# VHH binders against q9gzu0, part 18

Target 1, 229 residues: q9gzu0
Amino acid sequence: MGDPNSRKKQALNRLRAQLRKKKESLADQFDFKMYIAFVFKEKKKKSALFEVSEVIPVMTNNYEENILKGVRDSSYSLESSLELLQKDVVQLHAPRYQSMRRDVIGCTQEMDFILWPRNDIEKIVCLLFSRWKESDEPFRPVQAKFEFHHGDYEKQFLHVLSRKDKTGIVVNNPNQSVFLFIDRQHLQTPKNKATIFKLCSICLYLPQEQLTHWAVGTIEDHLRPYMPE

## First folded at step 10 (VHH)

Design f48 (framework vhh_nb_b201)
Fold by ESMFold2-Fast, scan of step 10:
Structure f48 (fold): chain B 229 residues (1-229), chain A 125 residues (1-125)
Amino acid sequence: as target 1 above (229 residues)
Amino acid sequence: QVQLQESGGGLVQAGGSLRLSCAASGRTFSSYAMGWYRQAPGKEREFVATISSGGSTYYADSVKGRFTISRDNAKNTVYLQMNSLKPEDTAVYYCAAEYTWTFGSDTYTYIYDYWGQGTQVTVSS
């Protein structure tokens, strides 16, 4: 039977993951990996992990400008991102994306964060605005400010991700820029990692001394209307 | 999103029985797999048993045939019935909410950071 074997494998993999974390060296912290998982329903039913290497050299204290600059100053233009959304992922969503992009200056739009492998050299991130299925409450980007030295940036990133507060979080660093958007209605309540990752699909691997748990999220239900059928 | 509170521990003679309870608060108990873990002094926390949202169970080899995990979704509670207790079962027992997913050939389990102080079980010889 599949159930007893599946359960046994799950328990064994859990034990192996716990043992592996104890054996991880400090050197592994210098080669961390960020994975993004997609869950597709209907036409696509498997999760896929992608690595993202997007770098933003300049940060400001204006998070609206930072987000727009971050999208613009990665290795692709906003218009190029729209072409990819129109052609390969969410062709019918493109007019809404253009409207939402313009309206983001008004700070009232909801957004989806989609990470998509472009080729063997470059990977891209597409930023979409959409409404929650269960709510018309807009997403609001908020920034948790932190300073870190090059050697400790994984710790700073982990602490920001683990933070529970009423304002939400935006995770940003000089080596990679990834934005996690939290539903505005929920900004007044403490969040755990599972709640945050329901809004996007990100997995960060770190040694146990810096990370109690690995967290992988999915935006399955939120992205389904924008997926090719 | 879930708070967990363990109870039912105590001192018992070898060969005796105890029933542990874990009361969960929050809106999503029925959607979580639930597990029991234990930690003896100076040792790492170890897996004891798990029960899925659908009621499927799995046990560590050291407790298989002696312990039974069950849940009552109407009461938001998970239980651990411990029979034929041994001195080696002496530990603080914790319950945990779990999320399991598969990616490729691998299975991952995220244990939510919802631990109480646990409940002490002491088995005398």
Scores: ipSAE 0.000, ipTM 0.113, lowest interface PAE 17.7, mean pLDDT 46

Design f49 (framework vhh_nb_b201)
Fold by ESMFold2-Fast, scan of step 10:
Structure f49 (fold): chain B 229 residues (1-229), chain A 125 residues (1-125)
Amino acid sequence: as target 1 above (229 residues)
Amino acid sequence: QVQLQESGGGLVQAGGSLRLSCAASGFTFSSYAMGWYRQAPGKEREFVATISSGGSTYYADSVKGRFTISRDNAKNTVYLQMNSLKPEDTAVYYCAADYTFTWGSDTYVYLYDYWGQGTQVTVSS
């Protein structure tokens, strides 16, 4: 058996090869948008819901600013964002890859996400990107399910929710929640108005009761400066 | 060269049983987690069951209590025992190999590396 650190590096290299292949097959068909999920620490001992002030970004100051800038202006590729996260890899499990298609009237959206479970917190790091092809029909709100697995946990579903002023993805699991925030952009075509989503990913993997207070917008309001326009 | 080959699919009546097998070659089987996925016509591929290199098992809610995954490292084979089959279980079933290991006592590595070609299971009413 080899060194575990060497195997982890090998797993990351295999993931990068898979992402490169995926990008090559889909780049010509969809507009590419990239988003980075942040990891937050929680106060595990409280039976009450957490306050927004207790949520702390875990990424280091040295690359956090560059990651956030890359999200806003799309200056970073998926591969370069993965390399920026390697600085925390000693606290991360090997990444897992998952992709899903979302049927959106007026668009076909394909989403890919990479999960990095952490052994020291009840959080995950996700790297997300979405691609979509615009059609001539107006967007209508839909709910889509994304399936993923996390270590010893059973299969989880991510639900994409759309509201006029807010958009989020929530895991529909009584014991766990993952929240991914999506901003909506209104776009006019010569015939129709279309909406395009920008994804800003905050993955919180907490028991449902601990996140109820935050699910309706307090987390979104706290993170608004870091969300895409 | 890596190969995963499924077998054991076929036509069965509702309430019946089938046992699927997946024979693996070209890699160190005992180091990999093995899984089963299925795809019904017009639907996306969905998870069914997985078994880790250490023998831990996980199931989709739709098959819990009816399906059992197991492995035989000496034969490089993973199995799916399917009981109490329903028409909704009709799908092409795929075998997959994931690299699973621990890094430190609590670190698990998961990465899908290999897929089989699939085997058809049809459950009649």
Scores: ipSAE 0.000, ipTM 0.104, lowest interface PAE 20.7, mean pLDDT 49

Design f50 (framework vhh_nb_b201)
Fold by ESMFold2-Fast, scan of step 10:
Structure f50 (fold): chain B 229 residues (1-229), chain A 125 residues (1-125)
Amino acid sequence: as target 1 above (229 residues)
Amino acid sequence: QVQLQESGGGLVQAGGSLRLSCAASGFTFSSYAMGWYRQAPGKEREFVATISSGGSTYYADSVKGRFTISRDNAKNTVYLQMNSLKPEDTAVYYCAAEFTLTYGSDTYTWLYDYWGQGTQVTVSS
């Protein structure tokens, strides 16, 4: 317990505990399964359906600084040991989050990094969500304008679909179609609309380039491949 | 409420014909692709035919050249014309509503499980 390796392990365990607490607070609001479907214009690219089983906030510079500070403050050690602890935690730095997400998934699913929406994007999706229909409504395409502040997504149209047991949101853009499906696990409507809104906003930020490499197998039974007109 | 109601099933001799109808309500029919599926005793439900909102049709290999799917948007109805029926066509036939979206020149289709209760087709030898 008194050596540098023992204290380094303790610091990593504390970091994991902090990320689990954030995950658990979000999980308390999730009563349904969420699926994200990517359909690509190019036939050579496979359609992908991804089940979002757990959602945690992504680490930004502020989260990273707080975690580094927490590691330093939560465990006392010799200067050399503290430097090693700081080096390990720096591997979670936000600018490298894509490669780090793969490395984290290789280590533990609890540390997966799903982007949490910024306030301005939350406003855009809130305006869209005000047009939401009740979960018992039949499927109806509802088109709403959506503007995204990330260069390539300057103007989009979002389609919202709902029915008794399923909910879907479609993002229309020139390079791909993104479909968000929410399956209610217990046939219960979520207690508040803000929960659904935040989930939908998170889905728009999953790294699509990584998903294009996923073998979807029988998941394609729920999606049909691109068909040109 | 989405409702799909099949009709037109019955008993027919091999080589005969039947026309199935599916009346739809509770959604914007013209915006949906419509499909026909069938299930024989002890077998899984299999695809038969589909027609897109734009009128494009697709058929299972086992029914190509014998079956024709069509739609009447004014009546919110989809049809399956079945010719040259074989004993192997004996099954409960189900109507399904499927949503299709078009973005520019691209068409994307996915299956949403709005199903009717089915109609029995029996083909005697």
Scores: ipSAE 0.000, ipTM 0.114, lowest interface PAE 15.9, mean pLDDT 47

Design f51 (framework vhh_nb_b201)
Fold by ESMFold2-Fast, scan of step 10:
Structure f51 (fold): chain B 229 residues (1-229), chain A 125 residues (1-125)
Amino acid sequence: as target 1 above (229 residues)
Amino acid sequence: QVQLQESGGGLVQAGGSLRLSCAASGFTFSSYAMGWYRQAPGKEREFVATISSGGSTYYADSVKGRFTISRDNAKNTVYLQMNSLKPEDTAVYYCAAETTWTYGSDTYVFLYDYWGQGTQVTVSS
């Protein structure tokens, strides 16, 4: 009792129960697609144990059924099941913000991304996540170009860094690209619903082992060789 | 008090076969899905195969057609028959007891509750 697999099972059971409850509560108000985002709170870092801290409803059709179908079609462990949930979330979430196009240049990894618009028109947050593979490769720059069609579009080359032990996240703005690691400790105490939604999206886009590795190292030490002058 | 004890590992030549066994005690074996995982040096632990309480089997793509998982509820034992072994199959193999849940009539998720100590398989080439 109380081992890491049992706690992960409890977290996943809680997520499923919350999906059903939120879907039912909103069905009476809206005939719409329901999309549910989850916020994970890590309890014991070395044990990779997680608890659900909050659930945020977002509209999408058959969200629960699509996720459960993906899990059913997979014989994988919880880690692979979470990867399937991440793929589904990326596809359902990103297109709702604005039209965009991308070119990936020199890709050594598969990439997932989310576009996060801001109230000001000058800065767009674009979160890019590489699919992890077991390899001995160091950080490698992956260059991608984006075009945004939302009346205020920008073409810019983005550099993404990936390693088996870390994920590089790119912040796209009108003047420059920024590479950053999000310290998972900064994800522990969100103060509002918008922040929780953003944290949930980040947590769902990474495998559990990558989240554990995110806290290792500093931005300057690991990314400086790859940053634009 | 739950115990899982693996056996049957050893050294074998490429193209050879081994049969692993996992003897379970301390829980209602027939109610649990049982699985096999493996871990090579310096690698993450990876899924190999699972068998549900109802007898449905699932395999990792890397072992499909070569490995067969089976169970004997009367003996509280799960087996992994490994044929056509390759050097990349070299790893410590772990037995796991899984819980599953259902939604409606479907069983769709496997989570591991208990692990054995592991048994070493070495394939030479």
Scores: ipSAE 0.000, ipTM 0.091, lowest interface PAE 21.5, mean pLDDT 48

Design f52 (framework vhh_nb_b201)
Fold by ESMFold2-Fast, scan of step 10:
Structure f52 (fold): chain B 229 residues (1-229), chain A 125 residues (1-125)
Amino acid sequence: as target 1 above (229 residues)
Amino acid sequence: QVQLQESGGGLVQAGGSLRLSCAASGFTFSSYAMGWYRQAPGKEREFVATISSGGSTYYADSVKGRFTISRDNAKNTVYLQMNSLKPEDTAVYYCAAEHTFTWGSDTYTWLYDYWGQGTQVTVSS
């Protein structure tokens, strides 16, 4: 026999379990995967390529384990990248889920890393790509948010990114990919060896025509020299 | 079924040459960039060379001027011509089907779709 407080906690745990089950069931209706890759550009060398994880739908309870498993199940380039990233990564936080409306699911995932950029790192390139399975889906994820933290530097980074600075570029490919390019200068702090990397992916399910319009506009604003004809 | 099969490895003396081949099947070869990578005992796999679907080539600094990557889309095959071989080139060589993008003067590989089983190259002193 448990005490009255234990019974109340058990009831709340059952409610939370049922809510998670319902969220996971809803996730099954949205057949997509997200991949996160970090590319660290060294000042005098070609970049080390980091494909950190395959991101499973945010309603799963084992998100941190799934990230680590995805990295471990990958090629040798990811094993090398994992060693460097694990040296710099101190914390990894569970994602959270937000429902927007009954007929539309807005999903948000939040992952915090503490990255200690080496003195020879010139740029960080973050690639977030979503892959819909072969089906006639009318909606796709359209938004990703990336932040570097060091106290108030998160706000400074978001401000720089929104100013269409040449050092902060967000590009969304309508079919697969979101590219975020961050120069070393945005990570500099006096005598700071740690930068909290905050990854927040906001998945908005929009009609394809709205996604295409947004992606084309974003690409034209920031990446014209690299656009395919 | 997707397959990448390397061949042409072997034992050669320093200063010698070898030509590696990688035969591909089960995917649209002409739409992929193809790369060569190598792994020496106790070391991680390192980049050697890549060739885009359009024929643009990129090389690791350690092999520039000595190695040449090429492809034959009619035969679904990528090649690595290795000249002036050094003992430091001793490794298992792998081919990969990959996606790349270029940013300024640098080329980045962001996805490796398929890997071969590897072929051993040994360079004696």
Scores: ipSAE 0.000, ipTM 0.132, lowest interface PAE 13.3, mean pLDDT 49

Design f53 (framework vhh_nb_b201)
Fold by ESMFold2-Fast, scan of step 10:
Parts: sequence; C-alpha cells; structure tokens
Structure f53 (fold): chain B 229 residues (1-229), chain A 125 residues (1-125)
Amino acid sequence: as target 1 above (229 residues)
Amino acid sequence: QVQLQESGGGLVQAGGSLRLSCAASGFTFSSYAMGWYRQAPGKEREFVATISSGGSTYYADSVKGRFTISRDNAKNTVYLQMNSLKPEDTAVYYCAAEVTYTWGSDTYIWLYDYWGQGTQVTVSS
C-alpha cells in the first residue's frame, strides 16, 4: 500500500521530462518552438482536461507520422493520470497563448484551441502550435478543466489568411479561404483586432481530414454567401 | 542539419538591380515553400515575398512590380530578383524555408520557418 497520488505524480513527471528531453535534443536545430495542446475527455463526466506542452518537432520524411505517434503515446500516459490532476486544475476558462509575429506583423496574436463539445465523442484532440521564434517570457504549461454543455456552445468562425499575408493557415489555391471553427464560449479574442493562428490539429483516433469535414463543412454551409469564388 | 545560405547582397545605386540567392541543404527542398524577409536598422523584420512548392508567388505591396521571386529545385536554390531599387530597400535580407503540414492536396498548415543568417543590401541615394 502506497500513496496513489505519489505514484501518479511520478508518472506525470516522467512524461513531462520526456517531452522536455525531446525539446532539448533538437533545440540547436530549430529557430522556433512548437506546442502540443491536449484535450482529454473524462469517461463519466462532460469535462475535459487541457494541457499544453512545448516540444521541438522531429523532421524526417515521415515527421507527421512520428509527431502523431509521439502525441498518441503522450496522450495515453496523460489520460491514465487525469485523476491525479484534480488538485492542479484551474477553473473553467479557455487557455490562451499570445505570440509576437515580427516577420509580417509586429503585434501580439492569440492562440485558441478547437474543442469538440460532444458527449458521444470519446476522442482526444491534440493541437500543435508554432511560434515565429522563442518568446522572451518563459513558457508556462497550462492545465485547465473544461465542461461540455449540451446546446450552450455557439460556433464562431475565424477567417484564416492565405499565403500572400503569410499570417495563418495557407492553402495551395490562393483564391480559397480557410475557416477555423472556434467554440464561442472559449473565444475571447478582441473583435477589433485580427487573430491569426498557426496550428496543426491532430485527432489521435481520426485523421485531420475528418476534423476538417467537422469544422469546414459546417462553416461552408453557414458562410457560403461570404466565401470567395 | 537544415542550412540556408544567402548570397548576392552588396552596395548598389538607386535605380539599380541585385539578384539574391539562397542555397538550401539538409531537407527535401522541392517540398517546401520558400520566402524572403528583410530587416532595416531599428525596424521589425518584414515579409518581402514567398514562393510555394507548386510555384505560386506572393509579394508585399512595397515591392510588388519591382521584385520577382523564383526557385530552381534542381539546384535547391531560391532567388530574389530586385529591380528599381530604392534607398528604402536598404536592409538585411533573410531567406526562410516554410515548414507546413499537408492536409490533403489543397491545404497546408504553416508550422514554422527555418532561417538563413542574412545578406546585407545597401542602396545609395
């Protein structure tokens, strides 16, 4: 008989140490940092644990698969430790990160996370973010607990700029627009300032194309009159 | 080891031309979008031009019609042809390789850039 919280803390600390080692092992090879955001659902409750960790990507011909595998392994380890995080969980607020974009816009931009507020989906969504370069402020992992409410979430859409502005998600066809779905309850970006996201969303149990269908299909149906031809 | 090396900078009179080159190594060049950025003394780094893996080009308004970006995949090199140079074009010019996550054939999620060390361009008045 031991302290279960002690054993779980050790497991979580080992996972965090592994993510930091991955970051450090490639730090000299990259002039930027990436962040992995994990959204977990609890099996019996309409709540999600949200944790963001800084990582350095592995660049190979199959780097997408290597990132996905690493995220999957990390998410399973974190999911097994969710009960440990009860005492460390912040009140329900959407976590946000601000980064400086000096190569195009010398301004601070917010990074928000896409949430799927459905009880029937027991899937983990991992969001991967990049920064233009390392911030002068230290990176702080954020742990937050989210509640999913049926019918209380309203969708808000963000238009992501094309390659010509190099300020967000890019499309091969410059005449097309890409729209991101953001849960309205979690969007807190100032309406009078443009928000641009650099992110890669990875669903551990679904390919990204299916996530696009969930977000973009709904957005296109709603916003079709406003979309570029 | 990703490496980007710029060359072709120097001193030029207003109205003149320069061609910058950026030699890339350590990655599959043809799969990446490439860009040029510049930073004048006391100013933030600004976007100049980009070229996709498929050859689509985009320019900042300040250089549109004067600068042309191009690439040679056989030589792993991206170029910036600068015509009608102005004193305001004086800056250190940086080459960047755009790392993207491909989401189908038509969508790219921009993740980050690799940067070169820069090359100085000075335009006399």
Scores: ipSAE 0.000, ipTM 0.125, lowest interface PAE 15.4, mean pLDDT 47

Design f54 (framework vhh_nb_b201)
Fold by ESMFold2-Fast, scan of step 10:
Structure f54 (fold): chain B 229 residues (1-229), chain A 125 residues (1-125)
Amino acid sequence: as target 1 above (229 residues)
Amino acid sequence: QVQLQESGGGLVQAGGSLRLSCAASGFTFSSYAMGWYRQAPGKEREFVATISSGGSTYYADSVKGRFTISRDNAKNTVYLQMNSLKPEDTAVYYCAAEYIFKWGSDEYVYLYDYWGQGTQVTVSS
């Protein structure tokens, strides 16, 4: 007799080994800039999904402004993003993984994102699509206030990565969710669709702790040459 | 319950041929990729060949040109035709049913699998 959980762990270990082998070649396949941001889910102090504290952004920089501008200036609607991902991601769903859910949570006219609430895992995985440009400002850890107009997800804070503390964000903060920011004008190329499919596979099927580690380790290694000192 | 049963292993002389079969039951065979792996004594289990639900095949460099993987969805069976066998091919051969993504033109990602109990292949000099 076999243990299904042991086989799932074995398959995930094989996925991790295969991703390590392809880390450099995967990075080289990117034709566009990608950004990673984290939404922290506070330790359970209240029933709220996210703790809304009086956390005021202490620093403003071009990176934060470019994030907000990129969201507003997206060339595709949220509905168009859903159609695009559905066409690429439908092949991700095997019967074994049908219990995984995706929903559109939060809709602001200029916000373009898809959230996957994980009931079995108390975290959110999000793909955020936008037009992004390289910033002249050094990347710094900042918090930006996003207003998602959907019930429990209203008034979220995004924590953006900096070169100095990106490892600390990954390793030392298990109470986080991952957002991927993608330049939408490049989504229609076959090469970029294939790359997004790979990232969707990682985001959809890895447990939260492994997802955070792989997202930061794989995508940030690609972005490292473009990050200011 | 999911079950994979390998057959066709045995003793063969170098330069000879064997055909392995794997009979599957308990899942929708046609929707899964099927693969072969092997493990020699004291070594890690290594990939040999895979065939997707759509019929695309992928081989390890060590067996490419000598081994052929195929499937028969009507019989829920996957096969490994092994030609030009070498002593280095001596191993226990395992059948696997896997959910596989075609990650790129020649790349695959494995997420979950079912395994058979294995069949011994011994190639003598």
Scores: ipSAE 0.000, ipTM 0.108, lowest interface PAE 17.7, mean pLDDT 48

Design f55 (framework vhh_7ocj_1)
Fold by ESMFold2-Fast, scan of step 10:
Structure f55 (fold): chain B 229 residues (1-229), chain A 125 residues (1-125)
Amino acid sequence: as target 1 above (229 residues)
Amino acid sequence: QVQLVESGGGLVQAGGSLRLSCAASGFTFSSYAMGWYRQAPGKQRELVAAITSGGSTRYGDFVKGRFTISRGNAKNTVYLQMNSLSVEDTAVYYCAAEYTFTWGSDTYVWLYDYWGQGTQVTVSS
């Protein structure tokens, strides 16, 4: 009750509470927006952006089984695949989250999913943007803390590869915020096998919890210069 | 291939003026927003001024009324006119090329693709 160490702990706890309250007040003065960006190698092509609310959370239990089944049972012809690929390439796209289906693979024909050519993607970035509330200023990026470069993606693919039978290859790493599906060599239609290697696509699933955790940490770092020392 | 080459920095007395230039090559200059940033020792890099491809300008609060940003698309160059300099303006000044885009009703600045090497500005009392 008269312990100097106890008094120091109480003082420190009061200071932490004051800093937390100040941080909350400062956060209320900013607008924050979160996006997933697909950055293409060719700069003339527009980047594809998805607001975080539009990103599909990872289903870990039987998701590999369902993805692999989708690849195996795909009814897409080579011509249909080429048309879909051309339609999806190089456009800003923001599909409504509620139209996306977490448990259903292969909704690409309904445009609930977007498949991008692997070789056209330079990197995938989780972006946080901020601006002062009710400002006419543009949203500016807060330093990105989460991104996957093409090299990192291929390393991830090689080290956390899950494979079932000879019909598909799945990357399985939900704890690293990104789960990637690749359908480049294991499509069921043998007659188009020679061209399948050029029709690489990526289906990207991101765990919402990990994105939220990253965003909170990044917001805290962004606000740190405005807090009292 | 891409280059941002800064010039015009140096030593100046308080109350003096300097004009910085940044010559750009290797990309489509007219499609990019250009910015000037500065970083003093032990401090974070901060926005000094920015100009969009359309010519709209924005300034940091500490330089409003003293600095003017402009661009010459024909020469692929962006300029920063610095007037009424104070000791607190002492920093390395960086030229940056920013990609901007519009999504829905809002305008966004992309992560910077290109940065210059920086030019030192030192203001003495």
Scores: ipSAE 0.081, ipTM 0.400, lowest interface PAE 4.2, mean pLDDT 59

Design f56 (framework vhh_7ocj_1)
Fold by ESMFold2-Fast, scan of step 10:
Structure f56 (fold): chain B 229 residues (1-229), chain A 125 residues (1-125)
Amino acid sequence: as target 1 above (229 residues)
Amino acid sequence: QVQLVESGGGLVQAGGSLRLSCAASGFTFSSYAMGWYRQAPGKQRELVAAITSGGSTRYGDFVKGRFTISRGNAKNTVYLQMNSLSVEDTAVYYCAKEYTWTYGSDTYTFLFDYWGQGTQVTVSS
């Protein structure tokens, strides 16, 4: 019958089709403007303005491109990549999604989020933590690129690179936290493996309890004692 | 401060056994959960086994019945006894320590604090 190479090409075509369906679904489910306004708010009088129609397609296109690249480079198994897409869609359709969005809208007026610049084109936006008793199997490493625009500031590009030789991605069910580990050397600690968590596209999966803790202050400040100096 | 040093890996024939050790320092070993992760080339890192400070254990589905995790608090060491090894067990094995952070009344726990270089396990058929 078909050889292993032709079967792999057929499987990649199926994965690409599912990624296109996911992009269409995510464009309708993500309120990217809400979460980016939250992340880029430096003072209570400052806010971020984003064109959701422009930003979400860029995010989902980069996500698709990087997953496909990972599969081509044998960084992911095809089977697990399909599972990743299914989990993302299920989590975005979770009953808690709408409640979390309302809580974020309320909390954004009370939070002072500080951007953490790492180089000329990249910034780290937020840190998160949670108990891991119920954690599901970690995701494979991914690379993602996002485009942001913040009011009076120049456009910012956020590059996220994650590898599993030291770090990873952990996804629980829709009632638990989601984290993305960053595999940039300047973001990793040489003395401990503390990782910076990306908020922008992941806070949709957070329970209300986590959002309540954010109202107290900068999460970054609370985690600073456990990060390298 | 925290340091984890893995040892005991090597080459073994399918059906054989290996015992991995992880020597820990820089923290109160008996107070923390410990775990073993593994990563094969081109695959994600996965949890192999974990043991709490109280001695309760958890295993990944792919190793249940074949691997046993244990700890020696007096020696600050966690062990992984690997029996009935198969080619699919070939990977770099990493030791991990529970990482805790307290915020208000809540304590957060992670098994990704500090890893050493790992120890290579290669199973031949």
Scores: ipSAE 0.000, ipTM 0.104, lowest interface PAE 17.8, mean pLDDT 48

Design f57 (framework vhh_nb_b201)
Fold by ESMFold2-Fast, scan of step 10:
Parts: C-alpha cells; sequence; structure tokens
Structure f57 (fold): chain B 229 residues (1-229), chain A 125 residues (1-125)
C-alpha cells in the first residue's frame, strides 16, 4: 500500500505552479550579468568562464531524477537543457537560517546567509545552466565586499575578488578555484546584494568532488552545443 | 528553537467540517511559505495545500473546492479549513514551513525547512 508516483506527481505539480512566474533567463531577471569561472592552479591550463543564464531551483533535500523530469513540464520549456543539467546536478549545502540568526549576536540581514560551521546544514539541489565563454583573464585578490569580522564566522565569509574592473565572489574556500563574477557597480545596490547573498547561501557551496568533476570539463562539454557560433 | 504545532484534529462525520491550525515559533514566519501534508495509514505523505508569503495558494486536486488554506502573520499561524469531509480524508495532517526567496523579480523558490508533529483527522462514514 502506498502510492509514491501519486505523491511525486502532486509535489511536481505544486513546484510547477510556484515556478510558473519564473523568467527562463537569469540575464532577464537582473540589471547585470553573472559569470562562474573555474580557475586552475596550473598556469598552462585555460580558465573556463560561464555566463550564468539560468538557475533552476529545487526544494528537495533528497534529490530524485524523476523530480527533474517533472520540472521539464513546467513554464521553463527547456527540455534539452534540463536533461543536460541532470547529468551535472550540483548538490549544495544550504544554511538553516533560524539557527544562523540565533547564533549571531548583532546580526544584520546579510549575516543571516553566512554558513555556520558547527550547525547541521541542510542540503539542496540547484541546477545551473550557463553559457560557456573562454577567458585567459588573470584574477587578482581585492578586499572582500561581503566581509564580516565577528567571531567564528570569519572563516565562512564570501571572498570577493577582482578581475580587472569586475568583482567576483568566491565560495568560502578559495582553494576550490570557483568564482562568481559580478559587475562591481551592481554589488553596491542593496537589492542586488540581498538577492546575490541569498543565492550564494544556497547555490555556492560546492563539494570538492563536484568541483573536480566540473574542472575536467564535463559541464563545459555538455554546454558547448548550446553556445552561440 | 523552531517549533510547528498542529491542532484542531478530531473525529467528524462524513460531510462535516474541521479547521486545523498550525502555530509557528522560533523563525520569521512571514518570510516562509506554509503548507499542509497528510499521511493515511500504509500510505506515503501527500501534499494537500500551500500558501506563499505573499498569499498565493495552491491545492491538490483531491481537496480543491473543499479545503481552504489561509494564514495570519500577526499570530504566526496557518490554517486549513476542511469542508465536505470524506472518509478518504482520514489521515494525520502535518504542517510544513518552506523558506521562500526571490530569484529575480518574479520567481519564488521554496526550501523545505521545518515540520510539525501532526494532528489526527478521522472521518466516519
Amino acid sequence: as target 1 above (229 residues)
Amino acid sequence: QVQLQESGGGLVQAGGSLRLSCAASGFTFSSYAMSWYRQAPGKEREFVADISSGGSTYYADSVKGRFTISRDNAKNTVYLQMNSLKPEDTAVYYCAAEYTFTWGSDTYVYLYDYWGQGTQVTVSS
């Protein structure tokens, strides 16, 4: 007794209804463009730069392939892209926002999104679709825009790096060589800062195993057929 | 400490009505989407209804037209008004809080976050 298919179908219908107002392109949702870069420590290997064009959120802590197939029937209408992304799904750690607020004395809104290393962290699946763009641009460290110097949270900060006149955000382990690049001027806008901070708390913690998988070009190879000629 | 506490369940005859309440504490209630799920004996937990932080509602086909979800942010409470109850509505009813955020101007993302302990609804024939 039990009907797992019926439960999944109802959950997918609910997700579909909630996402029907979502724009299909991240570029259409913001006044700026975002880029994800994979920077290799070896000087001879080219850095891969992906323009973030879409983020497909899922609300499950337990990833199922059937959930992604159901999302293809939603207002996104990007079946081939969703099938491609299914092979490159990123399993992410999301903070428990209530616990983070409770543990932070003098907390501001932006600090609510910092990962607390001693708390149990919820896992969420986030699908990214990006457009590939090859770049030999060097990356240089600058003072972080989102620095919070309070107790144990210092090690969980997002590091913001400069690439020429653009500012990049690094997941709180710079050794992973993953950077989110955003136009510096747009980081100054409170609305954009809040939205990016929420995304970073949800989508920018990558396990080293997943980063290694991306670094060997699997996601680049899958996205290349969708790049402009 | 985060808590969701359901109440209002009980025994009712077919065709009757019940109103379930879910009192929330320990988090910013107004920022969360709230949903109701139910689980009958020997079955998986199934979706019943949800309400976004902005008040938009969605219902499972099996309850559409009979159940109404609502919320009171001043009281940190979500409600499920159940009308025209049927024996197949017999289940333990759970409320859940899902964190919502906007990805751009018009997109809502729901994160499964917290569950209550449930309240029993029994519909006699």
Scores: ipSAE 0.000, ipTM 0.121, lowest interface PAE 17.2, mean pLDDT 48

